# Designs tried in a protein design chat: VHH binders against q9xw16. Part 161

Target 1, 132 residues: q9xw16
Amino acid sequence: MSGWNAYIDTMTAAAPSIKRCAIVGAADGSVWARTEADNVFKASEEELKTFVALFNDVTQVPAKGADIEGVHYVVPRTEESLIFGKKENTGFFAVKTKSAVLIAVYEGPNEVAAQVRKAVESMQTYLNNAGY

## First folded at step 15 (VHH)

Design ma112 (framework vhh_7pa5_2)
Fold by ESMFold2-Fast, scan of step 15:
Structure ma112 (fold): chain B 132 residues (1-132), chain A 119 residues (1-119)
Amino acid sequence: as target 1 above (132 residues)
Amino acid sequence: QVQLVESGGGMVQPGGSLRLSCAASGFTFDDYAMSWVRRAPGKGPEWVSTISWSGSYTRYADSVKGRFTISRDNAKNTLYLQMNSLKPEDTALYYCARDIYEGWGFDYWGQGTQVTVSS
């Protein structure tokens, strides 16, 4: 969809530790925008459909973990609209809006996780206020 | 360097209230989630509550839900814990912690402030 890549660019500019990022439909996991070329977000449509369905009952996620781009992440806990995970030096934050799920994969020590979360939550607030 | 300084502890009777404060310095306060963690005599640390960087998301341990309220003032670099309906089992040293893993990982802790609930 035209224009959605501008939101990807905004998030990656706000948190340089984000390596790959996507905006997907909350109902079906369909990709609206993602990082491209050397930073292409590689999750399959089936994986994304499974992932966005986790937001229907986030309390089950810590027991199972979450899979993104074929990588299994430990999910230590969740919030109603937030799932985050870690696998060694790789991590992700995913937040749900009314119509979308934002997923940001980052690489680096835990000390940079807060910057990635801030960028993703700021965009979540912006999109919710914009009606998405 | 990171500094976290707690205050507001004291002695209260069951059913009483206290408000804890944590003054943060040495880092960009609003880039981090913050947590309260307590340690009762003879027990390990127990996570109490977490607040997101913006204050938009809060989470509480089941033992304190409905009684405690976490909040923050990013302009003042200060974290708060409003504690109502205090019980003897809330007696503990309360620590402010910088949260790098949303209630599961903390890299800096304050010195703690003592809360004693007894008749």
Scores: ipSAE 0.000, ipTM 0.200, lowest interface PAE 13.9, mean pLDDT 84

Design ma113 (framework vhh_7pa5_2)
Fold by ESMFold2-Fast, scan of step 15:
Formats: C-alpha cells, structure tokens, sequence
Structure ma113 (fold): chain B 132 residues (1-132), chain A 119 residues (1-119)
C-alpha cells in the first residue's frame, strides 16, 4: 500500500491546480494515500466512510450534497462513478474505481476545474485497468 | 420548477452593443455556475461564457474574448451578458443555462433570446 503515494504524486503533477487529494478504499473509506504537509487532506475517518457510501446510491446525492474536509458542497448531479461539487471558488471531483475512490479538491475558476477533472478521470482509467 | 427566462435580444448594427438578462427561479441561484450558449442558424450550439457561483471567476470562448462580459446579481437571481463590438457572426439564439459540469454540461436551459446583427 506504501506505493500508493506515487499515484498521489502522479495526479498532482498532471494537474498542479489540485490543492489536496486522496485515494481511499471504496468499501470503507480507509485512506490508502493522501497529500501531506503544506497541502494535507484533512477529512476525518467518519467523513470518508460516509462519503464513499454515497457511491452506493449516487441518485440521492444531489438532494443532500456532500461533505469533504468539513465543507458542505452542492452536488448538481452525479454520474455512475463520479460525484463532483462546488462551493464558491472551491470544488472537488471524486471518482470510483473497482476498489478505490479518488478525491481531488481544487480552488479556482472553471478552467481549473476542467484540468482537475481530466487528471482524476485519467487516474481512474489507469487504476481500473490495473485491477483497482 | 426550475425556470430560466432570457431577455434583451434584438437587432443591432455591426459594432453595436446589447445586454442580455436571464431571470432564474426555482433553485438556489448562487449555488450554481451559469453559462450562456448560442445557436446560429444552421449550426450546432456553441458555448459562449461561464460565471462561477460568486461571480469571481469567468471564462469565455475565444470568439468572444475581449468583446463580451458575463456577470451576475445573486441578490436578484439574474445572469447578464454584455455584448460589445457585435459582428454579423454573433447572430444567434442565445440561451441561459445552468452549468453543472464547468462548461461541459447543462441541465436546464431557457427558451432563448434572438440576437441579430444586421449586415
């Protein structure tokens, strides 16, 4: 599991606009890797467990939104393996793979959001192809 | 229940200006990014501009940069598009759209307002 930090590094190199990100277990929200130090991803274990459970029924998420790092985000709609949200100039993209959920938090305009989504979806494809 | 109602279209000479408005209702306006999308006769829809929830961030299609300005008044639930230096190629039906994918996808559209730049 120690090798998972390399995927965090890969995502942040692909999209420098990512402020914080994490790779967590899809079943339980356990952290496999996260950004640390100056850009530490601060979500609690309880919050992550609740968040990954949203992928069990994504159709309910737009009605209630989603919480990440204690911030409540509006979720306009969801796709089967994608939840994204916004609050002012802060946003996130979360994608589910076979056994993981990737969460990336960014800050900035819609141009930045597009870059972040591309990086997260590229990593999702890579991990799915690798059997994760 | 979500309603988007555009207004402000009309006929202008090349080089002229128009200001479009979009009145939003049925949802919390300041929770959503908003966009303008246009459709010219015989062509598909073209994204024009997006503004973020607070109005602090904007983006524009290359064809309108420097000429169009998107803005919003969250207290009035209204979106605006100030169109300057209009060209005949700006002739289109202009739609207000609720932006749910950072300029990639829209879930509600208005009826559109016609802009015609005389040639």
Amino acid sequence: as target 1 above (132 residues)
Amino acid sequence: QVQLVESGGGMVQPGGSLRLSCAASGFTFDDYAMSWVRRAPGKGPEWVSTIGWSGSYTSYADSVKGRFTISRDNAKNTLYLQMNSLKPEDTALYYCARDIYEGWGFDYWGQGTQVTVSS
Scores: ipSAE 0.000, ipTM 0.130, lowest interface PAE 14.1, mean pLDDT 83

Design ma114 (framework vhh_7pa5_2)
Fold by ESMFold2-Fast, scan of step 15:
Structure ma114 (fold): chain B 132 residues (1-132), chain A 119 residues (1-119)
Amino acid sequence: as target 1 above (132 residues)
Amino acid sequence: QVQLVESGGGMVQPGGSLRLSCAASGFTFDDYAMSWVRRAPGKGPEWVSTISWSGDYTKYADSVKGRFTISRDNAKNTLYLQMNSLKPEDTALYYCARDIYEGLSFDYWGQGTQVTVSS
């Protein structure tokens, strides 16, 4: 548990526009690590279980959108292991690895979003190569 | 071809200082974060420090905070590690590494430079 917080810190440092983020189990949405205190990632156990299940068929997600921290996001499109959403000046990127789902919520324009995407995709590659 | 060449290692007494350099070539240096990783005799690799592509963000292992300073000169394609207040436990082979993700993932490593701290 505690070891996973180092990855949260690394991701947040790589993209300072990340407001909140988490690493959760792909099978059940159980939290392995998340931002805390003033930046606490507030998604409930029930919401995370529903969210990770979206990766079972990402092609259905654009029609329905996705909910994170009680906020409904429009999902314009998905890729094999990537769901991203937008709501006005805020958004998220979520990527699936073998065993985990990484979720990062950010605030800012599309130029800022590009840095957040790179941060989560880099971590996705690292975790897949580490067997997670 | 990507090359990373470390230099500046040597033998010093406890409390001494050394400055390591890493000359990078074969890629756009200022597009990548860079790290220092060390390996002590009989131990596995230990991440020491990371600096972002711009130099605006740095991160350090708890064991070296307050004693080591990482920096870079993008015009010269060179990474540095200023090591102050050296301790015997800092004895290791020090590697320069191209950082794919901030101290957690590396794709190219130098050959290393030896630092020995003893009286």
Scores: ipSAE 0.000, ipTM 0.118, lowest interface PAE 14.9, mean pLDDT 84

Design ma115 (framework vhh_7pa5_2)
Fold by ESMFold2-Fast, scan of step 15:
Structure ma115 (fold): chain B 132 residues (1-132), chain A 119 residues (1-119)
Amino acid sequence: as target 1 above (132 residues)
Amino acid sequence: QVQLVESGGGMVQPGGSLRLSCAASGFTFDDYAMSWVRRAPGKGPEWVSTISYSGTYTSYADSVKGRFTISRDNAKNTLYLQMNSLKPEDTALYYCAKDIYESGPFDYWGQGTQVTVSS
């Protein structure tokens, strides 16, 4: 867990509109690293276990939406290893790697979404290449 | 605090081999993926290879695939790069790094080791 905090710092530096984020295990939703203190990522273990299971069949997610930190997000569409959601001026991007799921919650208009997506996808590429 | 000391560079003829080493200290080596990055004269940094914290997974730039092998010894806090079939285009300062991204900025702390491939 301690070594994984550096990846959280890198992701938030690349996209300052990220308010909270986490790296969790793809199999069980266990937290490897997350933002802390005033920006603590507050999802429960049960919520994260449910969330990572969505990647088993992403095509079903737009019909149901997704819950992160007790907030229900509308998921307009998905890609094979990407789920994103919106709720008013907030949103998230979540991507799956070989063994992890990266979740970034951001605040702001649609213009910042592209920056957040790029940061999350860059980290996804790095972790896949590192064997995670 | 973080120290990375690269060694093993030198001058070699095309087709030759070199093995680079990186001695790491000041952080928990086993917690980090490690990478090799190079910088040729007058050019920007180029990512070469990455190895996972356990050593199980590796990746390589297309320019070095099949010729270079990255490895690590976590008991000795040491990263290696075995370079075979060297080409003049491989001439560069080679750095080891932690917290590196294939498409992003490079985070390296060593002075580098010079590899020169010429006849």
Scores: ipSAE 0.000, ipTM 0.126, lowest interface PAE 14.7, mean pLDDT 80

Design ma116 (framework vhh_7pa5_2)
Fold by ESMFold2-Fast, scan of step 15:
Structure ma116 (fold): chain B 132 residues (1-132), chain A 120 residues (1-120)
Amino acid sequence: as target 1 above (132 residues)
Amino acid sequence: QVQLVESGGGMVQPGGSLRLSCAASGFTFDDYAMSWVRRAPGKGPEWVSTIGWSGSYTYYADSVKGRFTISRDNAKNTLYLQMNSLKPEDTALYYCARDIYEGLDYFDYWGQGTQVTVSS
C-alpha cells in the first residue's frame, strides 16, 4: 500500500542510518505509519500521546528529557517544531508539521546524525507543503 | 579542510541594520544545517538561529524573532543573517557554525566570529 508507508520508505532510503521511524498524529500520537518487522518502531500509543504533547511547550523538554520506545533521551536543545535527543550510540530527531509528528531513531556518529536530520527536515517541508 | 569565515559585522546605531555573511568551504554545504550563535560581553554563548540544509525551515531564538532573518545560498556556499531593528542588547561576537547535532556543544566547526556593536 502506498499510503503513509511510502513516506516511511522515502525517509529511510534518504538516510539509511535511520533504524526505526514513525509518522504520528500531532493531536493524539496515533500512528499513521511506522517501520515494521525487523525494524519495528516500538513506542506505545500512550507514550506517543505523551511525546507529541511535548510540542505544546518545547522549552521545558531539555530540563527533563524525552522518552521514546521506553528509552530516556537527553535533549540538549529544542526548536518550536524540532525535538532531538541522544543516548549512548543512539539518537532521535522528531519534527512537527501542521498535522503530524515525524520521529526517526538512528545509530551512529555525528555525521550520521546530520544525514538523519536532513532527511527528517526534508520530509517535514514536503508534508507541510502538502497540507499535513 | 572545513573553513567557515564570517563577515559583515560593524558598529551601528540602535534601530539600524546589518547583514552578516558566512563563506563555507571544504565540505558539501547543502548537506548540513547551519546556525548563528552569539556571545555578548560577560555572557555565555546564545543560539540565535538555524536554517535547514535546503533553506526551507528556519528557527529563531525568541529574542530575535521578527527582527532577524536567516537565509542561505547553496549555489554560493554562503549563509546569511539579516539583522533589522538592532538593539544595544544585540551587541556580541557572532559565529557561524556547522550543525551536525543540534546543541551548542555539538557543532563540529565554528568560524572565527564577526563583531557587532550597537551603540551611539
Scores: ipSAE 0.000, ipTM 0.206, lowest interface PAE 11.9, mean pLDDT 83

Design ma117 (framework vhh_7pa5_2)
Fold by ESMFold2-Fast, scan of step 15:
Structure ma117 (fold): chain B 132 residues (1-132), chain A 120 residues (1-120)
Amino acid sequence: as target 1 above (132 residues)
Amino acid sequence: QVQLVESGGGMVQPGGSLRLSCAASGFTFDDYAMSWVRRAPGKGPEWVSSISYSGSYTRYADSVKGRFTISRDNAKNTLYLQMNSLKPEDTALYYCARDLYEGWDSFDYWGQGTQVTVSS
């Protein structure tokens, strides 16, 4: 099966510290794939629509923070196609491709954050090269 | 063992320039954001500047914007602070710090500091 869930599986296998993740439409935040069952990614489509709109001007995000799964994250800085945040022992990385936004929520210290970021950025590169 | 060693401090006249360096060892340097923090005599620590792990993003305190430039060389595990148009109020001990969360969380390792004195 060539469904979008295969990409979720690839990311979580590459970085086991990812607790929940999703691939959503960049234009509207519609969910293409997400972790399910005990690891269900809980964000509503309304929350995701708001979140993906942050990529329209990432420079504004550090002043406001970002909300994912009803949790408000402090966003210390952004990069061109990357928003990341942390709250206590949890964090996220979100990257934008041509047509998608990938969101990975992880738990653990900053020592594991680099592995999560690399997994997300590798998938971003792959999807961009595939025309997504 | 994590180690951060600052150098490049000294005495300069107002309007002068200095370049600080911080040599990092004992950890994967390019996995961490880094910051410069200063402490003037009789004052608490003041955050000066931060740089992302990749070097793609930098931030500056309002007091140093346009005068200071933070940079890093991940191949050399070295952090830099180029300080131009120095003022007497820039006189402080300057610390290199490993940044768990830029400006909003704890710094977990600090260097010993390098003294910058701006006076006539």
Scores: ipSAE 0.000, ipTM 0.155, lowest interface PAE 13.0, mean pLDDT 83

Design ma118 (framework vhh_7pa5_2)
Fold by ESMFold2-Fast, scan of step 15:
Structure ma118 (fold): chain B 132 residues (1-132), chain A 120 residues (1-120)
Amino acid sequence: as target 1 above (132 residues)
Amino acid sequence: QVQLVESGGGMVQPGGSLRLSCAASGFTFDDYAMSWVRRAPGKGPEWVSTISYSGDYTSYADSVKGRFTISRDNAKNTLYLQMNSLKPEDTALYYCARDIYEGSGPLDYWGQGTQVTVSS
């Protein structure tokens, strides 16, 4: 199968510490693929539309934070195509490609976060090179 | 060549206070978030606190919230940790570290550490 779920499987295999993740459209936040079953990514389409719009001006995000799955995260700083947040022992990494936004939610210490960031950035590079 | 040098550790009684300092050199200090990490004997490293490159955002481990304050002086290339209401459980070697992921990823460089001992 050539569905977008294969990319979710690739990311979670590379970083087993990812609790939930999704690939969504950069223009509208529409879900292309997400983790399911016991680790279902639960963000609403309305929340995701708001979230992907943050990439239009990432400089405003640290002042407001970001909401994913009804959880408010502190965003310490942003890069042009990367937003990451932390709340206690949980966090997320989100990266924008030409057509998509990848979001990965994790739980654990700083070492775990490093592995998750590496997996998300590797997938970002792959999708950009594939024209997405 | 990145260098981080901690100071200000010592022995203190429960309920006491200490202020740790970290002198940074070999990189543009105000471009990086900084963290404090501690290691108690026989335990792994425990993240304590992070401060953003500007100093505008801080975060703390639940075990130290309300008692510790992280701060920085970018003009002096110095990171600080003000530790109040110290407990025996705070006894550890305290490291400052350059934090390129601002509390959400691995730390690049760690100093040699400064020992804090809280005992009666």
Scores: ipSAE 0.000, ipTM 0.120, lowest interface PAE 15.1, mean pLDDT 82

Design ma119 (framework vhh_7pa5_2)
Fold by ESMFold2-Fast, scan of step 15:
Structure ma119 (fold): chain B 132 residues (1-132), chain A 120 residues (1-120)
Amino acid sequence: as target 1 above (132 residues)
Amino acid sequence: QVQLVESGGGMVQPGGSLRLSCAASGFTFDDYGMSWVRRAPGKGPEWVSTISYSGNYISYADSVKGRFTISRDNAKNTLYLQMNSLKPEDTALYYCARDIYEGSYPLDYWGQGTQVTVSS
């Protein structure tokens, strides 16, 4: 039983390649927890509101991409509750639960991406089982 | 070892068509999105098109929309680019790539490229 920051700590411990991450409300993009200090997740409230709205119709996202922390990412594909993107040597995975969206930004090639995706999907499963 | 081998380039007149192929090996093709990227003489590389691992999600650069069609055959580990209504400005070395970034490089596991020349 901890505040939401404990789940951020759990994800970053499971996947050290995560550079920044956040847990936000699925309805409005409100920040529940995020990495801070040297690893601060820098997305604005307006950007997060726009981002979580992408989950209302994920099939449109690959055509337009997605913006996180002022960075435009190419989104090659989506799944029902998963959006992921790439930009230069960075990428992200975002998954939706009933009440939350988890966003993890990482740095590195495709081999690193697999570790980050697993950590994010594990937390998605946990939060769904917890009723979030 | 990861390998991508492009083929199908050549010389064609404006308004003509070419089909490029990319044979992939050394990785699970079905797990990755694939892209076509081109480099014209004296210019930097330009992203052309991306297709998702399943083929269900496709994107094109504005310069090629309506003229080019990207497709894949996961059973054959092969990526394709059907190029119609070719223009002189389409002249470039064409590369297939695993995992792309819009507007920037490097890309992961570029092939050797195949030359397309459109000349009147």
Scores: ipSAE 0.000, ipTM 0.145, lowest interface PAE 14.3, mean pLDDT 81

Design ma12 (framework vhh_7pa5_2)
Fold by ESMFold2-Fast, scan of step 15:
Structure ma12 (fold): chain B 132 residues (1-132), chain A 120 residues (1-120)
Amino acid sequence: as target 1 above (132 residues)
Amino acid sequence: QVQLVESGGGMVQPGGSLRLSCAASGFTFEDYAMSWVRRAPGKGPEWVSTISWSGSYTSYADSVKGRFTISRDNAKNTLYLQMNSLKPEDTALYYCARDIYEGSYPLDYWGQGTQVTVSS
């Protein structure tokens, strides 16, 4: 797991508006790496297991929303490998790769959201190309 | 074009040995540190070992110290991992990676890997 922390560092350097993020296993939601200390990603193992299962049928998600770190987000729409949500001035982007789910939580307006999405999708592409 | 091709995996009984190879092409091999990384089913990648560009410095994960030996042959552009005293928990896909601990990304390249299965 140790090497996965460098991907967290890369994403947060590329998009400083990311408040917290994690890389988790797509099959079970197990945490491979996450932000720590003042930026600790606080989702429980049960919550993450439930969350990654949403990628089994993303079309159902906009009707019910999604929970991350005990916060309920409105999900306006989904794409096959992308779930994103909003709650007031905060939001998240989550993308699925072959074996992982990347989750990034941010605060800010639409321009901030666009930068965070770019960082998360860039990492998704990198990991898929690396076989993850 | 940068290519890394792993080989040497297979099935062995506990206590057995395997030697993995990684053939590098498309870049100046002797200029880069090289690493072995493995992934067991359902888990994230675990760093196994790193060797410096010259071969003078090596490091190992605690789980493999004393059992695995990393080496390189810069004249042949080849990285090796000698695995002794294999345990069932060593079962994983093994990848070689260029410059895993330098630059913006921890991994510069890994492909499909080579499968190591340790079972009776």
Scores: ipSAE 0.000, ipTM 0.080, lowest interface PAE 21.8, mean pLDDT 82

Design ma120 (framework vhh_7pa5_2)
Fold by ESMFold2-Fast, scan of step 15:
Structure ma120 (fold): chain B 132 residues (1-132), chain A 120 residues (1-120)
Amino acid sequence: as target 1 above (132 residues)
Amino acid sequence: QVQLVESGGGMVQPGGSLRLSCAASGFTFDDYAMSWVRRAPGKGPEWVSTISYSGNYISYADSVKGRFTISRDNAKNTLYLQMNSLKPEDTALYYCARDIYEGSSPLDYWGQGTQVTVSS
C-alpha cells in the first residue's frame, strides 16, 4: 500500500457517498492510489490517459462528455481545474492539482454530490499546498 | 428553509464598479461551493463565477476574468461579487446560487436576483 492510499481513505471518510475514487498522475493518468476490493475503481490505463488529457483543454469537454469506467457522463460545464459529470443517479467530480488528478465517483442525490465536491476540493487544496 | 437574498445591484456608467452581496440562510453555508449566475433579458442563465466551500478555489467565466472578484465570508454566511470595469454587456439580473450538480443544472436554491444595469 502506498502512502497515497491514506488520502483515498481520508476522502471516503469525509464523503461516504463516494463509491469509487482514485488519485492519478496529471501528465499520464498513472494510478497513484485507488479504492479496491468491493469498491474497486475500474478505469483502464488507456481511459485514464484520455481523461487527464481533458484538463489540457477543458473548453472541449461539455460538447463531448467524459468517460470513466466505461460510463459516458454528460459534462454540463467545466472550470479551470474541475470537471464534473452526471448520468442518472451516478456522477463524478475530478479536480486537477499541480501533479495529480483526483477522481471521485458517487451515487446519490444532489446533497451527497455537494459533500463529494467538498471532500475532493479539500484534498485538492492539501495536495497543492504539499507541492503535488 | 434555504434562502439566498441578493443585494447591491443598481445603475452604473461604463467603467464603473458595483459590489453584490448574497445573504444565505437555512443551510450550512461553509459546506457548499457558491456561484454567481446572470441572466440578460431573453437569454438563459450564464455562469459568472464559482468559489469553493473554503474559498481556496475560484473560477471565472472568460468574459469577466480580470474584472470581477468573487469572495465569501463564512462567519457571516455571505457571498460577494466585486465588479470593476463594468461594460454594457454586463447588464443582467445577477443570482446567487448554491452549487449542487443535478443533471444539466448544477445550481439550485437561486435567490430573487439583483439587477445590474450598465448604461451611459
Scores: ipSAE 0.000, ipTM 0.235, lowest interface PAE 13.5, mean pLDDT 82

Design ma13 (framework vhh_7pa5_2)
Fold by ESMFold2-Fast, scan of step 15:
Structure ma13 (fold): chain B 132 residues (1-132), chain A 120 residues (1-120)
Amino acid sequence: as target 1 above (132 residues)
Amino acid sequence: QVQLVESGGGMVQPGGSLRLSCAASGFTFDDYAMSWVRRAPGKGPEWVSTIGWSGSYTSYADSVKGRFTISRDNAKNTLYLQMNSLKPEDTALYYCARDIYEGSYPLDYWGQGTQVTVSS
């Protein structure tokens, strides 16, 4: 649980435009670590369970979008093990590893989105190589 | 500035094949999904195919599924469309497009197009 906060800190240091993020279990959406205090990631356990289940068939996601922290995002397309969404000037990237799903919510233009995507994909690679 | 330049179109007989290319510049190519869109004379644009950032996700319009294959080479900033078993109804201008949601539009930049003509 608390040991996983170091990975949150690594991602937010790599991409300061990340507003909120979390690492959750891929099987059940249980929170392993998340941003806290002024940047608290507010998704409920029920919402996260629903969200991680989207990775069971990512091809269905663009038709309906995705909900994170009670906010509905349009998902224009998915990539295997990657879902991203947009709502105005805000968005998210979510990537699946063997055991986890990483979710990062950001605000800013496309250049900011590119930085956030690289941060979450770097962590995805690291965790997959570590057996997670 | 974002630029997309299509090439590879031409005239071909029904049942033939063509490979289209799209050279991208002015943005980080591997951060974006890319699409092919076509427009036949007197018709509106029709979405053909999409490929995700790494190439693992692909999607096709029912009219081309099983005949067309979309691919990308991120090292070369190039998008491809392999078109097999071409039919007269595939005759159109084919556009490369960057696929991102900005407000109400899922496609934000389109190239100039390359003409594909399928006739006997």
Scores: ipSAE 0.000, ipTM 0.168, lowest interface PAE 15.0, mean pLDDT 82

Design ma14 (framework vhh_7pa5_2)
Fold by ESMFold2-Fast, scan of step 15:
Structure ma14 (fold): chain B 132 residues (1-132), chain A 120 residues (1-120)
Amino acid sequence: as target 1 above (132 residues)
Amino acid sequence: QVQLVESGGGMVQPGGSLRLSCAASGFTFDDYAMSWVRRAPGKGPEWVSTITWSGSYTSYADSVKGRFTISRDNAKNTLYLQMNSLKPEDTALYYCARDIYEGSYPLDYWGQGTQVTVSS
């Protein structure tokens, strides 16, 4: 099993509060894998191209926020390889590896955010160790 | 009951060093990222640094990058901040927090803080 969908399945199994997620190319935002069907990740290729470019200078992001799936998220702060945002009871974590950006959208209270971050970081570590 | 207790603050001259500690209890420490946040006199809170649950990733505010080092000892439920090359603008009350990424700075179970004063 060398398909990128296996990594999507691994993340959603680790944190069931992830509603939608994707793995995209860090250079261009091209979709490598995403959730489908009832959990379809809806971001357009143009939106993802804009989103991954935010990692070129994460310090500028809190002033502007970020758009995912046509939803504007407030980004309260950023970390070196992490952008996270919040909109009401919905939030996201996006982490950058060498070649990829992982995006996970979740719903739920504050306890859920910690679980989702842990799942996303675990996958980030795995992909970095695999050379991606 | 979640508790976070900061210690290690004090008074130092510019260029000096201090090591802060935070003792955590009442939750599974190694399930959470942990952060340091500071509040300078007359200013709002500022995020300083975060370390992930495993310690594999750390992140720093630009104002402290290269001078401060965050670390953790999961066996002792303790978070640390090694502060080198201290500047007067580092003068603040320093808090540790369980980081659930819900704001510009974590608000989840901040302790009483520990005072760091950098002056000649």
Scores: ipSAE 0.353, ipTM 0.668, lowest interface PAE 3.1, mean pLDDT 88

Design ma15 (framework vhh_7pa5_2)
Fold by ESMFold2-Fast, scan of step 15:
Structure ma15 (fold): chain B 132 residues (1-132), chain A 120 residues (1-120)
Amino acid sequence: as target 1 above (132 residues)
Amino acid sequence: QVQLVESGGGMVQPGGSLRLSCAASGFTFDDYAMSWVRRAPGKGPEWVSTIDWSGSYTSYADSVKGRFTISRDNAKNTLYLQMNSLKPEDTALYYCARDIYEGSYPLDYWGQGTQVTVSS
């Protein structure tokens, strides 16, 4: 097991409404860690490569949306290091650090979304401070 | 049914301060994250700041960090934006909006906004 699985465990403990999540390389979308078993994060290698490339120009993302695990999400807005999307009762938050992209998929109302965003952004800050 | 009414805008000199308010009605205010969005003449909407349902988490656009403070009073169904050290570049019509429940981009808003003009 990689040490990166500890960060997956930390995020899911902080926001139990996260259904699936992953930490992937910012340069290539390679999976460093992901949720497993009944909560397996099932994005393909090609999809993740395409997804992390969105951070090269986040201003283009709201016009076209984003795909994660074969699901197309509407992206209402972006920030320089944050992409988030919504489709019906499901959504995601993805944040970029120096070397990684954190992706968390959740289900539920806006209160749940706010908790997930807080957990993901807290981990982003921690990893940036740690040099990742 | 959903109504958001902005107020508190005005004309101010560079370096001045203004406090904007947004009175919300027609929905359960404390179930929603709330945002401030601005629109400068000839430009599309620009996100300024967001506050979560509880008021515990806030985020800001890089252009306003350290100068603006977002807050809310859930008992009064009111959102606030304290704007300090105002610059000419802050001149815009300011709207409040419900954040993540709105599936549209640019962000949806209700009301006519409140005009902020920063000029010497």
Scores: ipSAE 0.000, ipTM 0.120, lowest interface PAE 16.0, mean pLDDT 81

